# Designs tried in a protein design chat: VHH binders against Bifunctional D-cysteine desulfhydrase/1-aminocyclopropane-1-carboxylate deaminase, mitochondrial (DCD). Part 40

Target 1, 364 residues: Bifunctional D-cysteine desulfhydrase/1-aminocyclopropane-1-carboxylate deaminase, mitochondrial (DCD), of Arabidopsis thaliana (Mouse-ear cress) (f4hyf3)
Amino acid sequence: SPPSWASHLRPLPSHTFSLAHLPTPIHRWNLPGLPNGTELWIKRDDFTGMELSGNKVRKLEFLMAEAVDQHADTVITIGGIQSNHCRATATASNYLNLNSHLILRTSKLLADEDPGLVGNLLVERLVGANVHLISKEEYSSIGSEALTNALKEKLEKEGKKPYVIPVGGSNSLGTWGYIEAAREIEEQLNYRPDDLKFDDIVVACGSGGTIAGISLGSWLGALKAKVHAFSVCDDPDYFYDFVQGLLDGLHAGVNSRDIVNIHNAKGKGYAMNTSEELEFVKKVASSTGVILDPVYSGKAAYGLINEITKDPKCWEGRKILFIHTGGLLGLYDKVDQMASLMGNWSRMDVSESVPRKDGVGKMF
Short names: E, the ipSAE of ESMFold2; O, the ipSAE of OpenDDE; V2, 0.75 times the mean of E and O plus 0.25 times the DockQ between their complexes.

## First folded at step 17 (VHH; framework vhh_7b2m_4)

Design V5 (from T3 with F27Y; at its last look DockQ between E and O 0.81; V2 from the best seeds 0.00; counts 0 for: unsure alone 64.3 < 65)
Fold by ESMFold2, look of step 17:
Structure V5 (fold): chain B 364 residues (1-364), chain A 124 residues (1-124)
Amino acid sequence: as target 1 above (364 residues)
Amino acid sequence: EVQLVESGGGLVQAGGSLRLSCAASGYTFSTWAMGWYRQAPGKQRVVVASITSGGDTKYSDSVKGRFTISRDNAKNTVYLQMNSLKPEDTAVYYCAAGIPLTNYLTGEVKYRYWGQGTQVTVSS
């Protein structure tokens, strides 16, 4: 059943799967340089799985349930070459014994070549996803809806029963993934022995579904936290309108600008990083042991720190929950750019090899 | 490709016992949940018992204490031991498997894969 505070939304999901490892932990997360009395906490949605990890599996619990209920044998989705959504969809499809087809955008120079096995692609190709490359220019010109519909029609002519998932799983049905996450957070806080309450929730915005769900859940439910979304692509005005469309599709009767504050954190643009952003990811890892992906949570956390630095008084005394949306595999797409930042290796100095005296086993 | 085949049904007197088996193929038995359902004439198919991949069991109130579900992952088989049978247990019994698909509103669970069923008839 939906949370009581969301039971008026229409349409309600018909079905759901349990695919993610839930609940995910909430724990303290201290970054250096926070204002007086400011507490930073982290919700580890990077722990929703390993190959299924990240925020997208929460959306897929509803989307894949609809696909199976409609008797689909195939799932189509679309994204960037290192899309965490496409990887999660390929993994979930395999778990559910469904074929997956991924339309992946990349540079014009690379669209005619073998895409390789970097990061998310390794997982997708290991689980047997069908990869269809397009250029960024073709994506911009044709659009995700037309591209997925064209593939759907082709597969239907081949006798398949495809179900299309929009970019990032971000339609009104997928929004229920983070409406439920808001209930999960409420339950985690209710079972604590203290009176922990968050003033702010911070999360990356890539395609809008996550921020729509968490902001609506916070607004309607008990959390009542101010939601700050840090956009890693496009601009905030686009996302206010996109989120409004999702809210309207739920018949929520709520204005997006009333329930979420959207900040620009795209830097050089989607999936592109400045050296400062990558240095920040490294510093957070070495200081806290938390690995932020460079595309989503890394940009969001960097954006949050920039906002705090610009106006520390706005953040004094506040309790902030940062939602880590996963995406660790995306770091492998940045290894060349990060190489100059890394150290701490040496060739071990061995004077002589000592013969093995404890047996005749294999040496290698 | 995935197949579930039930066996062990038949005619039995009230108070008697039967053991149903469900053999699975084309699937790694240990990774999915399994369930037994039954459908009496003119009625909806309803859950009887379920077992998770980790071995946790659940039973409907009408069979609790009388029926036992178990699984043997090495044989790709799930069993339903039915004791103290009553005429109202008369139904076609179906084996089901997969990741459970949950009706969001009612909480009812169904599975993607189903067997063809085995008849159980309990005479008075």
Scores: ipSAE 0.618, ipTM 0.842, lowest interface PAE 0.9, mean pLDDT 90
Fold by OpenDDE, look of step 17:
Structure V5 (fold): chain B 364 residues (1-364), chain A 124 residues (1-124)
Amino acid sequence: as target 1 above (364 residues)
Amino acid sequence: EVQLVESGGGLVQAGGSLRLSCAASGYTFSTWAMGWYRQAPGKQRVVVASITSGGDTKYSDSVKGRFTISRDNAKNTVYLQMNSLKPEDTAVYYCAAGIPLTNYLTGEVKYRYWGQGTQVTVSS
């Protein structure tokens, strides 16, 4: 059943799947550069699975349930060439014995070429997702909805029963994923003996569904934390409007501008990184062991540090929860850019005095 | 195509034992939950036992201590060991499989795939 504080929202989901490994853990995150007394914690939504890793599976638990309830045999979704959502959707589809079709946006030059097997593409293709490449120009001129609908119609003519999931799973139904995440966080806090309470929640924003859910949950529920979203594409105003649409679709009766603070963290643009961003990601990995994807959580964390640096006093003594939204596989697309940031390697020099014998090294 | 085929049903005297098997094909068995349901004459189909992909089991109150559900992932088979059978256990037993679809409001669980059922008759 829905959280008590969300029971008034409409429509309520009819069904849900348990797909993610929940609850995801919360632990301290000793990020360098924090002000005095500031505590940073991290919600590891990258641990929701391996192939399903990240924030998207929370939405898919509801969206896939609707698909199955509607007797769909096929799922269609859309995203960037390294979309975590598309990867998660493809995997979830296989879990549920559904066919998947992914419309993946790429450059014009690459739209007619084999997309390769890097990162999310490897998983998507391994599980047997049908990949449809579209150029950025076509995507821009035609639109996400029209593209998915066109494919839907085609598949229907072929006798399939397709269910369309929007970009990032970001609709009113998908919003319930992080409404539930808010409940999960509440529950986790309630079991703690130290009465931990967060002043702030920080999360990346790519399509708006995650921030809509978590901000609404924080607002309506017991968390009452200020939610800071860092947009990794487009602009804050776009997402305020988009989130408002989701809130209105749930008849939440709240203003997006009241419940979430959206910061511009797109940098050079979606899935594009500056050297400083990548250096930051590397630094975070080396200093904390937490690996951030450069597209979403990396930009959000980088944005957070920038905000803190601008006004350290404002953040002193605050407890911040950062939501890691996954995306590790996307990092493989940045290997060439990050190569210069990596540490040294060497050929192991084994002394001749070390005994050698054939067959001593056992392998599985 | 997903197929579930039950076997092991039959006539048994009260106090006796039966072992039902359900062989699954056409899907990745290890990721799915399995369950046994039964439907007695004139009654609704009810859950008897369920087992998750991780091996967690649940039983209806009426069969606790008497029935055991287990699975063999290598054989894509789920079993229901039924001991101390009673006349009231007489029913058609159905195997169900899939990731459980949960009603968000009621918590009721549904499975997508079902077997044809096997008759279990317990005589007095």
Scores: ipSAE 0.787, ipTM 0.917, lowest interface PAE 0.4, mean pLDDT 94
ESMFold2 (binder alone), look of step 17: mean pLDDT 80; pTM 0.806

Design V6 (from T3 with A97T; at its last look DockQ between E and O 0.81; V2 from the best seeds 0.00; counts 0 for: unsure alone 63.6 < 65, SAP .676 > .668)
Fold by OpenDDE, look of step 17:
Structure V6 (fold): chain B 364 residues (1-364), chain A 124 residues (1-124)
Amino acid sequence: as target 1 above (364 residues)
Amino acid sequence: EVQLVESGGGLVQAGGSLRLSCAASGFTFSTWAMGWYRQAPGKQRVVVASITSGGDTKYSDSVKGRFTISRDNAKNTVYLQMNSLKPEDTAVYYCATGIPLTNYLTGEVKYRYWGQGTQVTVSS
């Protein structure tokens, strides 16, 4: 059943699947450069699975349930060429014995070429997702909804029963994923003996569904944390409006501008990174062992540090929860850019005094 | 297409034993949980036993200690060994599989795919 503080929202989901590995852990995250007394914690939603890793599976638990309830045999979704959502959707589809079709947006030059097997593409193609490439220009001129609908109609003519999931799974139904995440966080805090309470929640924003859910959950529930969203594309005003649409779709009676603070963290643009961003990701990895994807959580964390740096006193003594939304596989698309940031390697020089014997090193 | 075909049902005297089999096809058997349900005349279908892809088993209280669920991944088959059968065990037994769909409001869960069922009759 829905959280008590969300029971008034409409419509309520009819069904849900348990797909993600939940609850995801919360632990201390010791980023360098934090102000005095500031505590940073991290919610590891990258641990929701391997192939399902990230924030998207929380939405898919509801969206796929609706698909199945509607007797769909096929799922259609859309995203960037390295969309974590698309990867998760493809995998979830196979878990549920559904066919998947992915419309993946790429450059005009690459739209007619084999997209390759890097990162999310490897998983998507391994699981047998049907990949449909579209150029950025076509995407921009035609629109996400029209593209998915066109494919839906085509598949219907072929006798399929397709269910369309929007970009990032970001609709009113998908919003319940992070409404539930808010409940999960509450429950995790309640079991702690130290009475930990967060002042702030920080999360990346790509399509708006995650921030809609977590901010609404924080607002309505017991968390009452200030939610900071860092948009990795478009602009904050766009997402305020988009989130408002989701809130209105749930009849939440809440203003998006009251419940979430959206910061512009897109930098050069969606899935584009500056050298400084990548250096930051590398630094975070080396100092904390937490690997951030450069597209979403990396930009959000970088944005957070920038905000803290601008006004350290404002953040002193605050407890911050950062939500890691996954995306590790997307990092493989950045290997060329990251190469110069990597440490040294060497050929191991083994002394001749070390005994050698054939067959002593058994591997299998 | 997911298919489940039950077999092994029949008439047995109280105290007797039956072994039900469910042959599965149309999906990667080893990755899916399997379950047995039963429906007695005039009653609702209820879960009897379940086994995860990893081999973890659960039983209803009414059959615990008497029934054993097992699976053979090489044969794509799940079994229900039923010992010490009672008249109360008389029902149509169904094999089920898939990630369970949960009713969000009520919490009720059910498997997605079902066999046609096999009749088990236990005489007194």
Scores: ipSAE 0.666, ipTM 0.911, lowest interface PAE 0.4, mean pLDDT 94
Fold by ESMFold2, look of step 17:
Structure V6 (fold): chain B 364 residues (1-364), chain A 124 residues (1-124)
Amino acid sequence: as target 1 above (364 residues)
Amino acid sequence: EVQLVESGGGLVQAGGSLRLSCAASGFTFSTWAMGWYRQAPGKQRVVVASITSGGDTKYSDSVKGRFTISRDNAKNTVYLQMNSLKPEDTAVYYCATGIPLTNYLTGEVKYRYWGQGTQVTVSS
């Protein structure tokens, strides 16, 4: 059953799967450089699974249930070459005995070549997903909906029963994943012996579904936290409009600009990092042990720290919950850029440089 | 491609025993939960017993202490040992599997894959 505060939304999901490992932990997160009086906490949605991890699996619990209820034998989705959503969809499809087709955008030079096995691609190719490459130019000119519909029609003519999942799982049905996450957070806070309450919730925005769900849940439910979304692509005005479309698709009767504040954190653009962003990811890892992915959670956390630094008075005394949306596999795509930032190594000293007394061994 | 084939049904006298088998193919048997359901004439299909991939079992109240579900992952087979049979156990027995799809409003679960069923008739 939906949370009582969301039972008026339409349409309600018909079915769900239990795929994620829930609830995910909420714990203190002692980032360096926070002003005195500011508390930062982290919700570990990177722990929703290993290969099925991140914010994506929460959305897929609803999307894959609709696919199976409709008797789909195949799932189609689309994203960037290192999309965590596409990897999670391929994994979930395998769990559910469905074939997956992934449309992955990459550079024009690379679209005609073997895409390799880095990061998310390793998992996708290991589980046997059908990978279809397109260029960024083709993606921009044709559009994600037209591309997925074209593949859907092709597969239908081959006798398949495909179900299409949009970019990032971000349609109105997929937002139920983070509406339920809001209920989960409410319940975690209710069971605490203290009276912990968050003033703010902070999350990365890649495709919009996560921020639509968590902001609506916070607004309608008991959390009432101000939601800050840090967009890692496009611009905030685009996402206000996109989120509005998702809210309208739920008949929520709520204006997106009233329930979420969207900040620009794209830096050099989607999936591209400044040296400052990568230095921040390294610093957070070395000082806290929390590994942020450089594309989503890393940009969002960096953006949050910049906002706090820009106007610390607004953040004094506030308790902030940062939602870690996963994406660890994408870190492997950044190895070359990060090489100079990594910790040192050494050859271990061993006492085998001294010749053996019996003289029978060789040193080489 | 996913196939569940029940066997071992038949006519038996009250107080007797039967062992049902469900041979499974077309999926990774050891990873999925398995269940037995039954449908008496004019009645709804109801759960009898279930077993998780890890071997944890559950039984309906009407069969506890009389029926035992088990699985043999090497043979891709689930069993239902039925002892002390009663006339009210007369039904078509179905084997079912798959990650269950949950109705969001009611909480009712629906397995994705079902066998054809095997008739069990208990005379009295």
Scores: ipSAE 0.579, ipTM 0.833, lowest interface PAE 1.1, mean pLDDT 90
ESMFold2 (binder alone), look of step 17: mean pLDDT 80; pTM 0.803

## First folded at step 18 (VHH; framework vhh_7b2m_4)

Design W1 (from V4 with Y111W; at its last look DockQ between E and O 0.70; V2 from the best seeds 0.69)
Fold by OpenDDE, look of step 18:
Structure W1 (fold): chain B 364 residues (1-364), chain A 124 residues (1-124)
Amino acid sequence: as target 1 above (364 residues)
Amino acid sequence: EVQLVESGGGLVQAGGSLRLSCAASGRTFSDWAMGWYRQAPGKQRVVVASITSGGDTKYSDSVKGRFTISRDNAKNTVYLQMNSLKPEDTAVYYCAAGIPLTNYLTGEVKWRYWGQGTQVTVSS
């Protein structure tokens, strides 16, 4: 059943799947350079799974449930060439024995070529997703909804029963994923022996569903934390409007501008990174062991540090929860760009005096 | 695609024991849950026991302490050990598998994959 503080929302989900490994842990995140008394914690939604890793599976628990309830045999979704959502959707579809079709945006030059097996593509193709490449130009001129509908119609003519999931799973139904996440966080805090309470929640924003859910949950529930979203594409105004649409779709009766603060963190653009961003990701990995994806959580964390640096006094003594939304596989798409940042390697030099005997190291 | 085949049913005297097996084949996944249901004549199908991929078990009150559900992931098989059987346990027993679809409001679970059922008759 829905959280008590969300029971008034409409429509309520009809069904849900348990797909994610929940609850995800919350622990301290010791980033260097924090102001005095500031505590940074991290919600490890990257631990929701491996192939299902990240924030998207929470949405899919509801969206895939609706698909199955409607007797769909096929799922269609759309995203960037390294979309975490598309990867998660493909995997979830596989677990549910549904066919998946992924419309993936890429450059015009690459749209007619094999997309390869890097990062999310490897998982998508391993699980048997049908990959449909579209150019960025075509996407821009045609639109996400029209593209998915076109494919839906085609598949229907072929006798399939397709269910369409929008970009990032970001609709009113998908919003329930992070409404539930808010409840989960509340419960985790309640079981603690200390009186830990967060002043702020920080999360990346790519399509708006995650921030809609967590901000609404924080607002309606017991968290009452200020939610800071860092947009990794488009602009804050776009997402305020988009989130408002999701809120209105739930008849929440709240203003997006009241419940979330959206910061621009897109940098050079979606899935594009500056050298400084990548250096930051590397530094975080080496110093804390937490690996951030460069597209979402990396940009959000980088954005957060920048905000703190601009005005450290306003962040003093605050407890901040950062939500890691996963996306590690996308990092593999950045290996060439990050090569110069990577650690050292060497060929092991083994002395000739070291005894050697055949068969001592069995690997076959 | 996915098939569930029950076995182990039959006629047994009150107080006796049976062990049901359900073997899953086809495109199955290790993270699937499995369960046993039963339907007595003229009655609705009801849950008997369920087991998660992690080994967590649930039992109906009517069978608690008498029945044990277990699974062998290597064989993709779920078992129902039924001890101290009673005439009221007489029913067709059905195996279910998959990721359960849960009604968000009521908590009712629906399964995507079902076996054909196996008859269990307990005589007085």
Scores: ipSAE 0.784, ipTM 0.909, lowest interface PAE 0.4, mean pLDDT 94
Fold by ESMFold2, look of step 18:
Structure W1 (fold): chain B 364 residues (1-364), chain A 124 residues (1-124)
Amino acid sequence: as target 1 above (364 residues)
Amino acid sequence: EVQLVESGGGLVQAGGSLRLSCAASGRTFSDWAMGWYRQAPGKQRVVVASITSGGDTKYSDSVKGRFTISRDNAKNTVYLQMNSLKPEDTAVYYCAAGIPLTNYLTGEVKWRYWGQGTQVTVSS
């Protein structure tokens, strides 16, 4: 059953699956250089699984349940070539004995070539997902809805029963994944022996469903934290409108601009990184052991630190919950760009560590 | 193409024993939950026992201590050992399997795969 504070939303989901490992940990995250009294905490939604990890599985628990309840035999979805959503969907589809078809956008130069096996693609191709490449230009021109509908019609003519999942799993039904995450956070805080309460929640925004769900849950429930979303792809104004559409689809009766603050963290654009962003990912890994993906959580955390640096006074004394949305597999797409940042290696020198049995002097 | 086939039903005297088997074909089910249900004449189908992928078992009150569910993942088979049978145990017994689909409002579980059933008749 929904949280009591969300039971008035319509429509309610009909069914759900238990796919993710929940609850995910909340723990202190000791980044250096924070203002006096400022606490940073991290919710480890990267631990929702291994190959099914990240924020997407929370949405898929509802979306895949609807697919199965409608007697689908096939799932269609769409995203970038290294989409964590597409990988999670392919994995969940295989686990649920459904076929998956992924429409993956890539550069015009690469759209006619073998996409390879890097990162998320390895998992998708290993589980046997049907991969359909398009160019970014075709995606922009035709649109995700028209592209998925075209594939849906083709598969229906072949006698299949496809279910379409929008980009990022971000429709009003998928929003329930992070409405439930808000309940999970409330319960985790309620069982603590202290009175920990977060002033702020910070999360990456890729397709909008995660930020819609967590911001609505915070607003309606007990958290009442100020939600900061860091957009990695489109302008904030676009996402305010997109989130509003999701809220309206739930009959929530709230304005997106009242429940979330959306920041631009796009940098060079979706899935492209500046040197500064990658240096930040390296610094966080080496100083805390937390591995941020460079595309989503890395950009969001970098954006947060930049906001704190711009105006440290506004952040003094605040308790901030950062939601790590996963995406580790996407890091493998950045190995060449990161090579100069990585630690050195050596061949172990064993010749100098053995005693000289014959007593002959050493040359060094 | 997943199929569940029950076997081991039959006629038995009260106090006797039967062992039901349910074999899955078309997929290994080591990751699935499995269950036994029964339907007496004129009644709705009800749960008898279930077993998780990790081996945790659950039983209805009417069969606790008398029935044992087990699984053999190497053979893709689940078993129901039924001891101390009573005439009230007379029913068609169905095997169910998969990842449970849960009704969000009610909590009722729906299984994706079902067998066609095996008759168990317990005479006085």
Scores: ipSAE 0.595, ipTM 0.830, lowest interface PAE 1.3, mean pLDDT 90
ESMFold2 (binder alone), look of step 18: mean pLDDT 82; pTM 0.834

